# VH-VL binders against Cytochrome c oxidase assembly factor 8 (COA8), part 184

Target 1, 167 residues: Cytochrome c oxidase assembly factor 8 (COA8), of Homo sapiens (Human) (q96il0)
Amino acid sequence: APERGAERRDTAPSGVSRFCPPRKSCHDWIGPPDKYSNLRPVHFYIPENESPLEQKLRKLRQETQEWNQQFWANQNLTFSKEKEEFIHSRLKTKGLGLRTESGQKATLNAEEMADFYKEFLSKNFQKHMYYNRDWYKRNFAITFFMGKVALERIWNKLKQKQKKRSN
Short names: E, the ipSAE of ESMFold2; O, the ipSAE of OpenDDE; V2, 0.75 times the mean of E and O plus 0.25 times the DockQ between their complexes.

## First folded at step 18 (VH-VL)

Design oh11 (from og9 with light chain I99V; framework fv_pabinafusp; at its last read DockQ between E and O 0.52; V2 from the best seeds 0.66)
Fold by ESMFold2, fold request of step 19:
Formats: structure tokens, C-alpha cells, sequence
Structure oh11 (fold): chain C 167 residues (1-167), chain A 124 residues (1-124), chain B 112 residues (1-112)
């Protein structure tokens, strides 16, 4: 029996994937690529005994993921839209139709498309610089809290071992 | 949400080996001591020992120390209780139980969640 | 090892009436952190034990408020303010102050 019944994944209220991990999982999940950003979202596990520090780390990771997906979803959509508009404009200037005689979507050669890629990158240069700066700031904060959580977990393990041994 | 699911009932003969399992879910399995408790037919509860799955640190009741082996595989959130040679006196219900704790030290340090039990019957 | 002694070992109670179970330990269960590691469990017929009260007097999540615990040192009490049919089973006290952890003999509670 063929496995048919793929859900349409274009109805996300926050722009995040509708994928839902198994309810009994105790691990973070990496979901399928988001339709708009092409990034794989992480669905974060919330432990029953979650400390304030662990919660802070989880929220920072969630916020960074949302920020990153928003950026790339916007860039991917803008890229696709401007690419098609560029092709359409250049074909129209050359007196050509939007489709070849074989019915396939008409396009520009690599040399013609190089002008588009150059313009797109140049236009978005400052935006990508701010993105990189903010990405490093967020990554540093996440790494810092990962270290603090690791130390907290070691401390909790040692406390349990001490209580057990001091019988 | 926290669950401990044990392997099914076993019927064995004296001298046979046996390994029963306890799979934890809904919590960070490796961060809690997990104990084994025996209940002989019509009798009370007896703590057999426990394991800390993160590093496999084990503690045994002296009564059970040479009779059973406690182990865990944290990669599949599973603990084990094992006999190399069963005796008729091993006929009992065996429970796994989580030793609860909380990051703010308000936790019980008692057994807050229990498995459903594994009935082991050893008869000639 | 710490011996836990329960009294009575069997209790038959009229529905809606109170019940009381005593537990005595052979050694103090008071730890140096000023907490007392005495717990109460209920094993209903055909079921696993379930935690009722931990560290003397704290009700575990989902446990009805008709259950209460008290005591200190070596002398502890579990009280049920109004026994219901669902409270039938065997009650155990238990200590986790000293390894090996130990349980009382159990108190079987029945409805008259």
C-alpha cells in the first residue's frame, strides 16, 4: 500500500513548521526543511524537571531559530520574486516570450544571470553584515548558557551522589 | 507523562538465566537513580538496589548483591535486572521505580514513579 | 539497617470514617539537612505502588487532600480523613535516609 496523505505545510501561524515530535520523546527533534526558509527547525524537548537556567537556554535557542528562519524565509522569497522579475524584464526587452516553443519556462543564460546575482548580493550586503553580527552575538550567548547548564547538571549529579553516599 | 514500562511476564525453570527490562520516558532518564523492588507473592516490598544510568554507578542491597546484576543502557533509556541462575525463591513481582529529585532540592528522594511490574515465575 | 514497623497490619474501616496508620523506624530518619526522608505508598489491588506522601507531610501530585502525614524522628503517622472505596489496598511506609532503603510490612486497608 503506497504511503499517500502528505499534509500541506503552508499553514503555519508563526511561520514555523507544523511538525510535532512524538509526545514521549525526551530529545530535541530536527524537522523537515521549512517551505519558505529551507532550514530544518529544531523542536525542543521540555523536561519535567526543567530549571530556570535550562528554560532560559531553551528560549534563547527557540528565539534564535525563529529569527534565523524569518530572515531566510524573507530572503528566499525576495530572491525568487526578484529573480523572476529580472528574467521577465530581460526577456521582454529582448522581445522574447515567457515560454519557449517547446512550452518550457524561458530563462537567461549564466552570463545574463550573473548580473542578477551581483545586484542581489550588493543590494543586500549591509543586511547580511548585520545578520552575521547578530548571529555571532546570539551564538555566543547560547554557548555561554550551554556551559552554565552543563555545570548545573554536573552539580546536580554530585549532590545526588553525595546524598546517596552519606547514608 | 513520566512512564516506566517493564518487559512482560516470565515463566522459567531453576538454573535458567533471565534479563528483564525497564524503559523510561517523559524525563531525562540518565539523571535519576532507578531502583528495583521485589514483592514476593503475598508479601511486602523489598528494595534490591539501583543504578544511576549516566555512569552506571550501582548500589545493591547486601541480600541481593551476588544474586542479581543491575545494568542500564542510557542510549535507549532502559535499565535491566538480570539473574545468571534462577531459583524457585526468585518467584516474585519485580518493579522498577524512579528516585525523584528536583533542581531546587524540594523533590521527594523517594520513589515517585513505578513501572507496572514484571511477574517472574520459577518452577520445576 | 533501618527496620520500619507499621501498626496496625490490617485495618477494616467504615466508609466515610477516618483511618490512621503508624510507622516507627529503628533509627532517626532526620538528615543533617533538617529534612526527614520518610515516605508513604499505596498499592491498590492488582496495581503498582504509588507515592502518596513524601518527606513526612508533602502530598505528591494528584493525591487527594484527605491524605495527610505527620511525625518526626522515628514516629510517623498517615491519616485518611474520610476513607473511600478507592482507598482500599496496602499502605507502606518507607525510608530513603540510609542505604539499604527499607519498607514497612504494609497495612492492608479494607472497607467494612
Amino acid sequence: as target 1 above (167 residues)
Amino acid sequence: EVQLVQSGAEVKKPGESLKISCKGSGYRFSEYWLGWVRQMPGKGLEWMGDIYPDDSDTTYSEKFKVQVTISADKSISTAYLQWSSLKASDTAMYYCARQGWHYDESGPWGFDYWGQGTLVTVSS
Amino acid sequence: DIVMTQTPLSLSVTPGQPASISCRSSQSLLHSDEKTYLHWYLQKPGQSPQLLIYKVSNRFSGVPDRFSGSGSGTDFTLKISRVEAEDVGVYYCSQTEHVPYTFGQGTKVEIK
Scores: ipSAE 0.668, ipTM 0.880, lowest interface PAE 0.9, mean pLDDT 87
Fold by OpenDDE, fold request of step 19:
Structure oh11 (fold): chain C 167 residues (1-167), chain A 124 residues (1-124), chain B 112 residues (1-112)
Amino acid sequence: as target 1 above (167 residues)
Amino acid sequence: EVQLVQSGAEVKKPGESLKISCKGSGYRFSEYWLGWVRQMPGKGLEWMGDIYPDDSDTTYSEKFKVQVTISADKSISTAYLQWSSLKASDTAMYYCARQGWHYDESGPWGFDYWGQGTLVTVSS
Amino acid sequence: DIVMTQTPLSLSVTPGQPASISCRSSQSLLHSDEKTYLHWYLQKPGQSPQLLIYKVSNRFSGVPDRFSGSGSGTDFTLKISRVEAEDVGVYYCSQTEHVPYTFGQGTKVEIK
């Protein structure tokens, strides 16, 4: 039985954006688009007096961001690879070379490319469904913790004011 | 790093108006009380009042309530101390100071960070 | 207003020797949350005040362990176990239990 060569799944390198927000900033920053995922990373502010609940929210947001970055980086890599393979296969079937007489990269027409997009979407439909499900689950959790943090901040404000008025 | 940076020294005449500033950085400006403290030349410290920048809730010492106005602009993390009409007796060093707090506690930790001070000189 | 009374008003200390400053409040600084809102500040010559001790006995960040605070109710003490040249300045006790917040008269610490 021929050993099925383990198809080396080319995983996109986790390119941590080298964007560093200003040290004195007390706000979240949005970095430039990542070269693999094309998603803009958010650099989360860490407050001096970060509560355990705020920390939990921040970590959940960071984990969700990393999950999204990895998913789209891999998806974009897969898309690019399959697109190139499709173009090469179709050109070969048409008896065309990979380069035009002018030396330019040979391309397919819009109709032929529409077939590729349809096939790609069909092939990846289940993957996208799982992504969407998990995306909603994560975002609901984040929203829930955002609500809790908002309530905690209100409570902290009220406690400080109450102490000041009681005296 | 938490920093409070005040406006520069002021030399004024009696009857003039003055507004000095204190800019906070390195922390959530809107969520901390910011106080003003006067120090007359060669004298001790006097709390004038404070402000909560988020909603501009302001508290004054009775001694200063009619003499000064405390305000804040949270959008630029800046608090202000203002006089409508200066007196020679207003000659002093003025400090802004943050009231520290912790999420596990109900009360302030005193003034944990201070500005560098603004010297106000009122002379004829 | 709460009156904060410091004793002594001036202290001359030999380097390496201990120092002690007393602060008395005219009213109890114990809050209903069982915390006592007394603080200690140092103002070094030509500088802004800096927080040393908050809530009677807690050292602020970066404050050396030679500084300690103690007391309860109306009577409080700041101790310096070994005075150093950098400890020269005016020490203030302060209360944030009652509005208006008040400071002691200050204790000038000098080196002999």
Scores: ipSAE 0.789, ipTM 0.917, lowest interface PAE 0.6, mean pLDDT 92
ESMFold2, look of step 18: ipSAE 0.660; ipTM 0.870
ESMFold2 (binder alone), look of step 18: mean pLDDT 92; pTM 0.948
OpenDDE, look of step 18: ipSAE 0.745; ipTM 0.888
ESMFold2, fold request of step 19: ipSAE 0.660, 0.649; ipTM 0.875, 0.868
ESMFold2 (binder alone), fold request of step 19: mean pLDDT 91, 91, 92; pTM 0.942, 0.944, 0.945
OpenDDE, fold request of step 19: ipSAE 0.769, 0.776; ipTM 0.902, 0.907
ESMFold2, fold request of step 22: ipSAE 0.667, 0.666, 0.652; ipTM 0.877, 0.877, 0.866
ESMFold2 (binder alone), fold request of step 22: mean pLDDT 92, 91, 92; pTM 0.943, 0.943, 0.945
OpenDDE, fold request of step 22: ipSAE 0.758, 0.771, 0.788; ipTM 0.892, 0.903, 0.917
ESMFold2, last read: ipSAE 0.642, 0.664, 0.656; ipTM 0.867, 0.874, 0.868
ESMFold2 (binder alone), last read: mean pLDDT 92, 91, 92; pTM 0.946, 0.944, 0.947
OpenDDE, last read: ipSAE 0.747, 0.757, 0.759; ipTM 0.889, 0.894, 0.894

Design oh2 (from of3 with light chain S96T H98Y; framework fv_pabinafusp; at its last fold request DockQ between E and O 0.38; V2 from the best seeds 0.64)
Fold by ESMFold2, fold request of step 19:
Structure oh2 (fold): chain C 167 residues (1-167), chain A 124 residues (1-124), chain B 112 residues (1-112)
Amino acid sequence: as target 1 above (167 residues)
Amino acid sequence: EVQLVQSGAEVKKPGESLKISCKGSGYRFSEYWLGWVRQMPGKGLEWMGDIYPDDSDTTYSEKFKVQVTISADKSISTAYLQWSSLKASDTAMYYCARQGWHYDESGPWGFDYWGQGTLVTVSS
Amino acid sequence: DIVMTQTPLSLSVTPGQPASISCRSSQSLLHSDEKTYLHWYLQKPGQSPQLLIYKVSNRFSGVPDRFSGSGSGTDFTLKISRVEAEDVGVYYCSQTEYIPYTFGQGTKVEIK
């Protein structure tokens, strides 16, 4: 099955215009893809009246994003390094230099590069399985705290309604 | 930071309709009661009513409940005060104001932030 | 309706001297949670009202220490320990204990 190199969260970054417009955004927002991880970062809004539970959820989402960014940034760099090493190793086995007669960087054909892709996937299989396990753990925790925040907001709404007294 | 920006001054004739607006920013608009306060020229402050934008739950002062309609559109963080038929006695400054609260119950439950006001002039 | 009565309605103060404004409610403002939702606002000339003191004695953010509030039951007081030129305006007491929410009639503070 194809490997995912992008988003694996169950939740999308969210911002609701019911929160705040128009200046200094009162919404979470999604930035452009990070050049190392190729993932879109969420830029989190900190509300004026943020509860400890809301802060905990925000921190947990930030930490998960950082962890995910780091994993894929490292995988992309490892991919690049191991690709070059594979090419160099195969060129040496064939008795070829690292550069062509024109001084250009020597490469392998598409069928030979397919061997690299198979080897890379095989070598990194365990690492991706641990990543998937940890990804599910983190997203379960986030979902749990999202539920707690939802209940807290309902409770706060009920308290405000209860304060409205007629004499 | 927290801001309430109201629509501009209005000059109207008796019998005309009018809808003025109050747009909130810098806070979670739908989670706070938003009130309307009238100040007649040279006079004090009168609470007209308020709205909870999340579900449009609305409360009116008895004096004003027939005269105005309070509404909100939480998708654009905006509340409204509306007359179907203006009278000369409706000439006044109208403020929107947020009713403050805090998750730890230390909040004021008074009006902590106010709009700049909308002057409504109704004359023949 | 809870009537809020302020005294005096007008006050001329020499700069640097103390000032005191009284507010009396037509019934007790003691909430069941033992909090009293009595607030003080200042409306400077040509401006919107601004919150000074909430729940009797708590200064709102950015309000100088020279402002203080006190009182209980039906009798409340706003004190300015040293009046400055920037304190000119109309002061209102207000209750948010029971709807309809009500304001006092205002106390105009002027510099002599």
Scores: ipSAE 0.667, ipTM 0.877, lowest interface PAE 0.9, mean pLDDT 86
Fold by OpenDDE, fold request of step 19:
Structure oh2 (fold): chain C 167 residues (1-167), chain A 124 residues (1-124), chain B 112 residues (1-112)
Amino acid sequence: as target 1 above (167 residues)
Amino acid sequence: EVQLVQSGAEVKKPGESLKISCKGSGYRFSEYWLGWVRQMPGKGLEWMGDIYPDDSDTTYSEKFKVQVTISADKSISTAYLQWSSLKASDTAMYYCARQGWHYDESGPWGFDYWGQGTLVTVSS
Amino acid sequence: DIVMTQTPLSLSVTPGQPASISCRSSQSLLHSDEKTYLHWYLQKPGQSPQLLIYKVSNRFSGVPDRFSGSGSGTDFTLKISRVEAEDVGVYYCSQTEYIPYTFGQGTKVEIK
């Protein structure tokens, strides 16, 4: 029985953005768009006095960001691959070469490409539905923790001020 | 790293106005009380007042309430100590200092980080 | 104002020997939250003050274990188990229980 070659799932390398924010910055930074996902990564600031709740929020944001980066990197790779395969298949069916007489990459017309997009969207519909569901779930959780952190900060401020007023 | 950087030494005449600065970095500037402490030459430490930069809530020692104004600009993480009219008796080292706190603990930790000080000399 | 009284005002210590500084407040520094807001600072020659001990007995980050604080109510003590050359300076107790915040007179520690 011929060993079915393990299809190397070309997982998009998690390109760690080489963007380093200034060391003295007390703010979140937005990096350049990732080459695979086209999403701009956020570099989260870690405060000196980070509470466990703030840390949880930061980690959740980071995990959600990484999840998004990976999803879109893979989706873009799949899209690019399937698009190229579609183009090649259609050109072959038309009896056309992959290159024009001028040496340019042969392209399909807008109508043919519309068929590809429709097919691609249809094929990936469930995947996008799950993504959207999970996206909302994650963002809801983030928003919830943001609210908790906001309340914690207010409480900490009030504690400090109360201590000062009691004397 | 938490750092407080103060403005440079000042030499002034009596009656002149002065505003010195303290810039905080490496921490959430708006969420900590920032105090000013005077040290006269060869003397001890005197708390003048403090400010909470988030809402500019300010507290003064009665001794200094009329003599100085404490302010802050949270957008640039900077606090200020200002005199409208300097006296020779204002000759001193002035320190800004952060009132430390921790989320797990009640109340302040005292002044956990200090600026390098600003020497103010008022001479005729 | 709360008066913070330190004793002694000067101390000359042989390296390796222990040192002790007392601080007395004119009123109790015990807050309703059961915490005591007394702190110790060291000002080394030509430097800014630095926090040593906060809330009576807690060492600030980076402070050597040879420093210890104790006390309650109105009477507090800073102890140095083995004085080193780097411990030279003026030590201040301070209270942040009452406004205005106040400091002791300072205790000058010198090496013999």
Scores: ipSAE 0.791, ipTM 0.918, lowest interface PAE 0.6, mean pLDDT 92
ESMFold2, look of step 18: ipSAE 0.625; ipTM 0.847
ESMFold2 (binder alone), look of step 18: mean pLDDT 92; pTM 0.947
OpenDDE, look of step 18: ipSAE 0.749; ipTM 0.891
ESMFold2, fold request of step 19: ipSAE 0.650, 0.655; ipTM 0.867, 0.871
ESMFold2 (binder alone), fold request of step 19: mean pLDDT 91, 91, 91; pTM 0.941, 0.944, 0.943
OpenDDE, fold request of step 19: ipSAE 0.791, 0.787; ipTM 0.916, 0.915

Design oh8 (from og9 with heavy chain D57E; framework fv_pabinafusp; at its last read DockQ between E and O 0.71; V2 from the best seeds 0.72)
Fold by ESMFold2, fold request of step 19:
Structure oh8 (fold): chain C 167 residues (1-167), chain A 124 residues (1-124), chain B 112 residues (1-112)
Amino acid sequence: as target 1 above (167 residues)
Amino acid sequence: EVQLVQSGAEVKKPGESLKISCKGSGYRFSEYWLGWVRQMPGKGLEWMGDIYPDDSETTYSEKFKVQVTISADKSISTAYLQWSSLKASDTAMYYCARQGWHYDESGPWGFDYWGQGTLVTVSS
Amino acid sequence: DIVMTQTPLSLSVTPGQPASISCRSSQSLLHSDEKTYLHWYLQKPGQSPQLLIYKVSNRFSGVPDRFSGSGSGTDFTLKISRVEAEDVGVYYCSQTEHIPYTFGQGTKVEIK
């Protein structure tokens, strides 16, 4: 199950290039797309009264975001690099230069580029399979800790209410 | 970082209604009891009541139970103290204050952070 | 209602000298968790109250070491080991064991 969406709030609006986070916020919020990964980072709120369980969840979410950002940043660079290498290799095979007579980069037609896309997909199939496996594992763990934090917050509310009633 | 910011001073006449506010920031507003404390001119402190914003459960001092209404809107981290019909005897400074707690039960259960106060003056 | 009685109501202290304020509650402030819910606040002139000591003897964050609290049952004491100019104001004891929560009458501390 593909690479995007897990790091964004459900209906959060898209940020613009001038977006700046508040210095202190009481809520998580979504930042603008990262230049290299094209993913929108979540900026996590650290509450004043953060429990160890809440901290574990927050750090797991941060680590997962960093892992995902790094994967897609590297994958985007690899795609671009291998695309250029494929084009250069095919131009050499045809006995052609890397630049047109106008000085612009030479390119391949759509049929030739389809060969690249097939090769890239095949070459990276196992890598994406392991990424998907690890993505699901991380998201399952996050969901589990979200449940534990929700129960802890209910418990803390009940403890406060009970202390109030014993008065 | 915990901050409680109250609405500005009010000058009113007897019989008028009034709603003053207290906005919390720097903490999870809905998870703490928020109290209102009255200080009459030249007098000490009096607890009026409080609210748990998550579910709007309120507790009132019997002295103030029918005189004021305490409410909250957790979506904007704001609590309110409201009078339907002010009296001259309502002239006082009104503070909001957070009842502190900690997940490991080491917290104060006293008022650890206070707003700056709202002066309400009621005169003919 | 729990009545909180402070003594003295006014105190003039030479800078650098100690000060002591007593607070008495009309009922025990001991909770079933074996903690005592008695707190001390300082209201400096023209300011909101601020928490000094909670649960008898615990200093709140940022409160100087010269402030200490003690007591048990119904009798409590706040001590200032060496009074400074910044300590001027009205000190209140308070309880959060019984609804309604109540405050003492206040003790005005000033420099002479």
Scores: ipSAE 0.662, ipTM 0.874, lowest interface PAE 0.9, mean pLDDT 86
Fold by OpenDDE, fold request of step 19:
Structure oh8 (fold): chain C 167 residues (1-167), chain A 124 residues (1-124), chain B 112 residues (1-112)
Amino acid sequence: as target 1 above (167 residues)
Amino acid sequence: EVQLVQSGAEVKKPGESLKISCKGSGYRFSEYWLGWVRQMPGKGLEWMGDIYPDDSETTYSEKFKVQVTISADKSISTAYLQWSSLKASDTAMYYCARQGWHYDESGPWGFDYWGQGTLVTVSS
Amino acid sequence: DIVMTQTPLSLSVTPGQPASISCRSSQSLLHSDEKTYLHWYLQKPGQSPQLLIYKVSNRFSGVPDRFSGSGSGTDFTLKISRVEAEDVGVYYCSQTEHIPYTFGQGTKVEIK
C-alpha cells in the first residue's frame, strides 16, 4: 500500500506580533497588521480585578480574533498561490515567458485578471458564506457578553456607593 | 502592577495656591475611590476625602471640606488635591491612596495602594 | 467622628518574639452586610503606609503569614507571631465604616 505522502498543509505560521503594549497601560492595544492575514491584532488588557464574566468576554474576543487571523491567513495564501498559477498558465498559453526582456515579472492585463477574480470568488463563495455566518454568531455573542459586563460594572459601582451612603 | 505616582515636593508661601497630582496606573482608574490622606510632621494619618473618578463624586472630611478641593481627570488617570490659599499649618506629607475592592467581596478593602507622598512645605 | 484608640503607642520587641497591638473603636464597625471594616497599615520609616490586614483578619497580597488580625465590634488586635527587623515602623488601625474615615494614633514598633 503506497504511503500517501501527508501533504504538509503549509499552515501559515501564526506570526504572533511581538508587539507588547506598555506595561502601565490599562487599555486594549492594536498591533501592526499580521504578515499573512493583514489583520491588526488586538492585545487585550487584563485588569487586576478581572471578574469571571470579564474573563469570559476576553477569552471569547481572543478566540474570535484567532479564528479570524487563521481564516484570512489561509485565504490570502490560497489566493496568492492560485493567482500565481493562473498567471503562469495564461502566460504559457500565450507563448510568453515568466519574465519580460527587461527582467521584470510578466503580468497579465486587467481583463484577464478580472476573470481570475471572478473565478476565485465563485470557487470560494460557499466558504465565504460560512465565514460570514460564523462571524455574525461570534460577534453577537461578544456583544451580548459586553452588555453583561457593562451591567456588572454598573452594579459594582452602585454597591460601592451604597456602602458609602449607608454610613 | 498597580501604582500611584504623585507630583514632586512643593515649597510655597502662605496665601499661595497649590494643586498636587496623583496618577494611577496598572488598574481601571475610574472604578476605584481615590482618597487623600494628610500626615503632619511626626503625626498620624488623617483622611481628608476621596473621589470616584468615573463621575467625580467627592466626599470630604468636615475638617477639610472648606480647605481643599479634590478633583480627578479620568482621561489621564489623575486625581488632584488643591488649595486656594495655603497656610503654614498645611505643611505636611500628602498621600493619595486607592480604596481597594474585589468583585467576590462586599465592600472596600481599605487603602490597598498608596502614592509615594507629596511633601508640601509652607513657609514665610 | 469614630475615635480609634491604639494600645500601646510604642512597643519595643526582641527579634523573634511575638508582638500584639490593640485597637478600640468608639463605635461598632460592623456593617449591615455582616462585614467589619477595620484595617491595619504599616508605615515603615521614610515610606508610605502599606496595607497589612483588611476587614479585621484578611491579609493583603504579599503580606507575610506572621501577621494576623482578629477582633469584633469595637475591639481589634493585630498580632505578629515573630517580629523581624523589617517589621519596624508605625502601625495604624483604620476604620472605613463611618465617614469620615479615621486612623488610630499609631503604634511605633522598634527592635530591642
Scores: ipSAE 0.795, ipTM 0.921, lowest interface PAE 0.6, mean pLDDT 92
ESMFold2, look of step 18: ipSAE 0.649; ipTM 0.863
ESMFold2 (binder alone), look of step 18: mean pLDDT 92; pTM 0.949
OpenDDE, look of step 18: ipSAE 0.755; ipTM 0.894
ESMFold2, fold request of step 19: ipSAE 0.653, 0.628; ipTM 0.868, 0.858
ESMFold2 (binder alone), fold request of step 19: mean pLDDT 92, 92, 91; pTM 0.948, 0.945, 0.945
OpenDDE, fold request of step 19: ipSAE 0.792, 0.791; ipTM 0.919, 0.918
ESMFold2, fold request of step 22: ipSAE 0.654, 0.653, 0.661; ipTM 0.870, 0.868, 0.873
ESMFold2 (binder alone), fold request of step 22: mean pLDDT 91, 91, 92; pTM 0.943, 0.943, 0.946
OpenDDE, fold request of step 22: ipSAE 0.795, 0.792, 0.795; ipTM 0.920, 0.919, 0.921
ESMFold2, last read: ipSAE 0.646, 0.660, 0.636; ipTM 0.863, 0.873, 0.868
ESMFold2 (binder alone), last read: mean pLDDT 92, 92, 91; pTM 0.945, 0.948, 0.943
OpenDDE, last read: ipSAE 0.791, 0.793, 0.793; ipTM 0.920, 0.921, 0.919

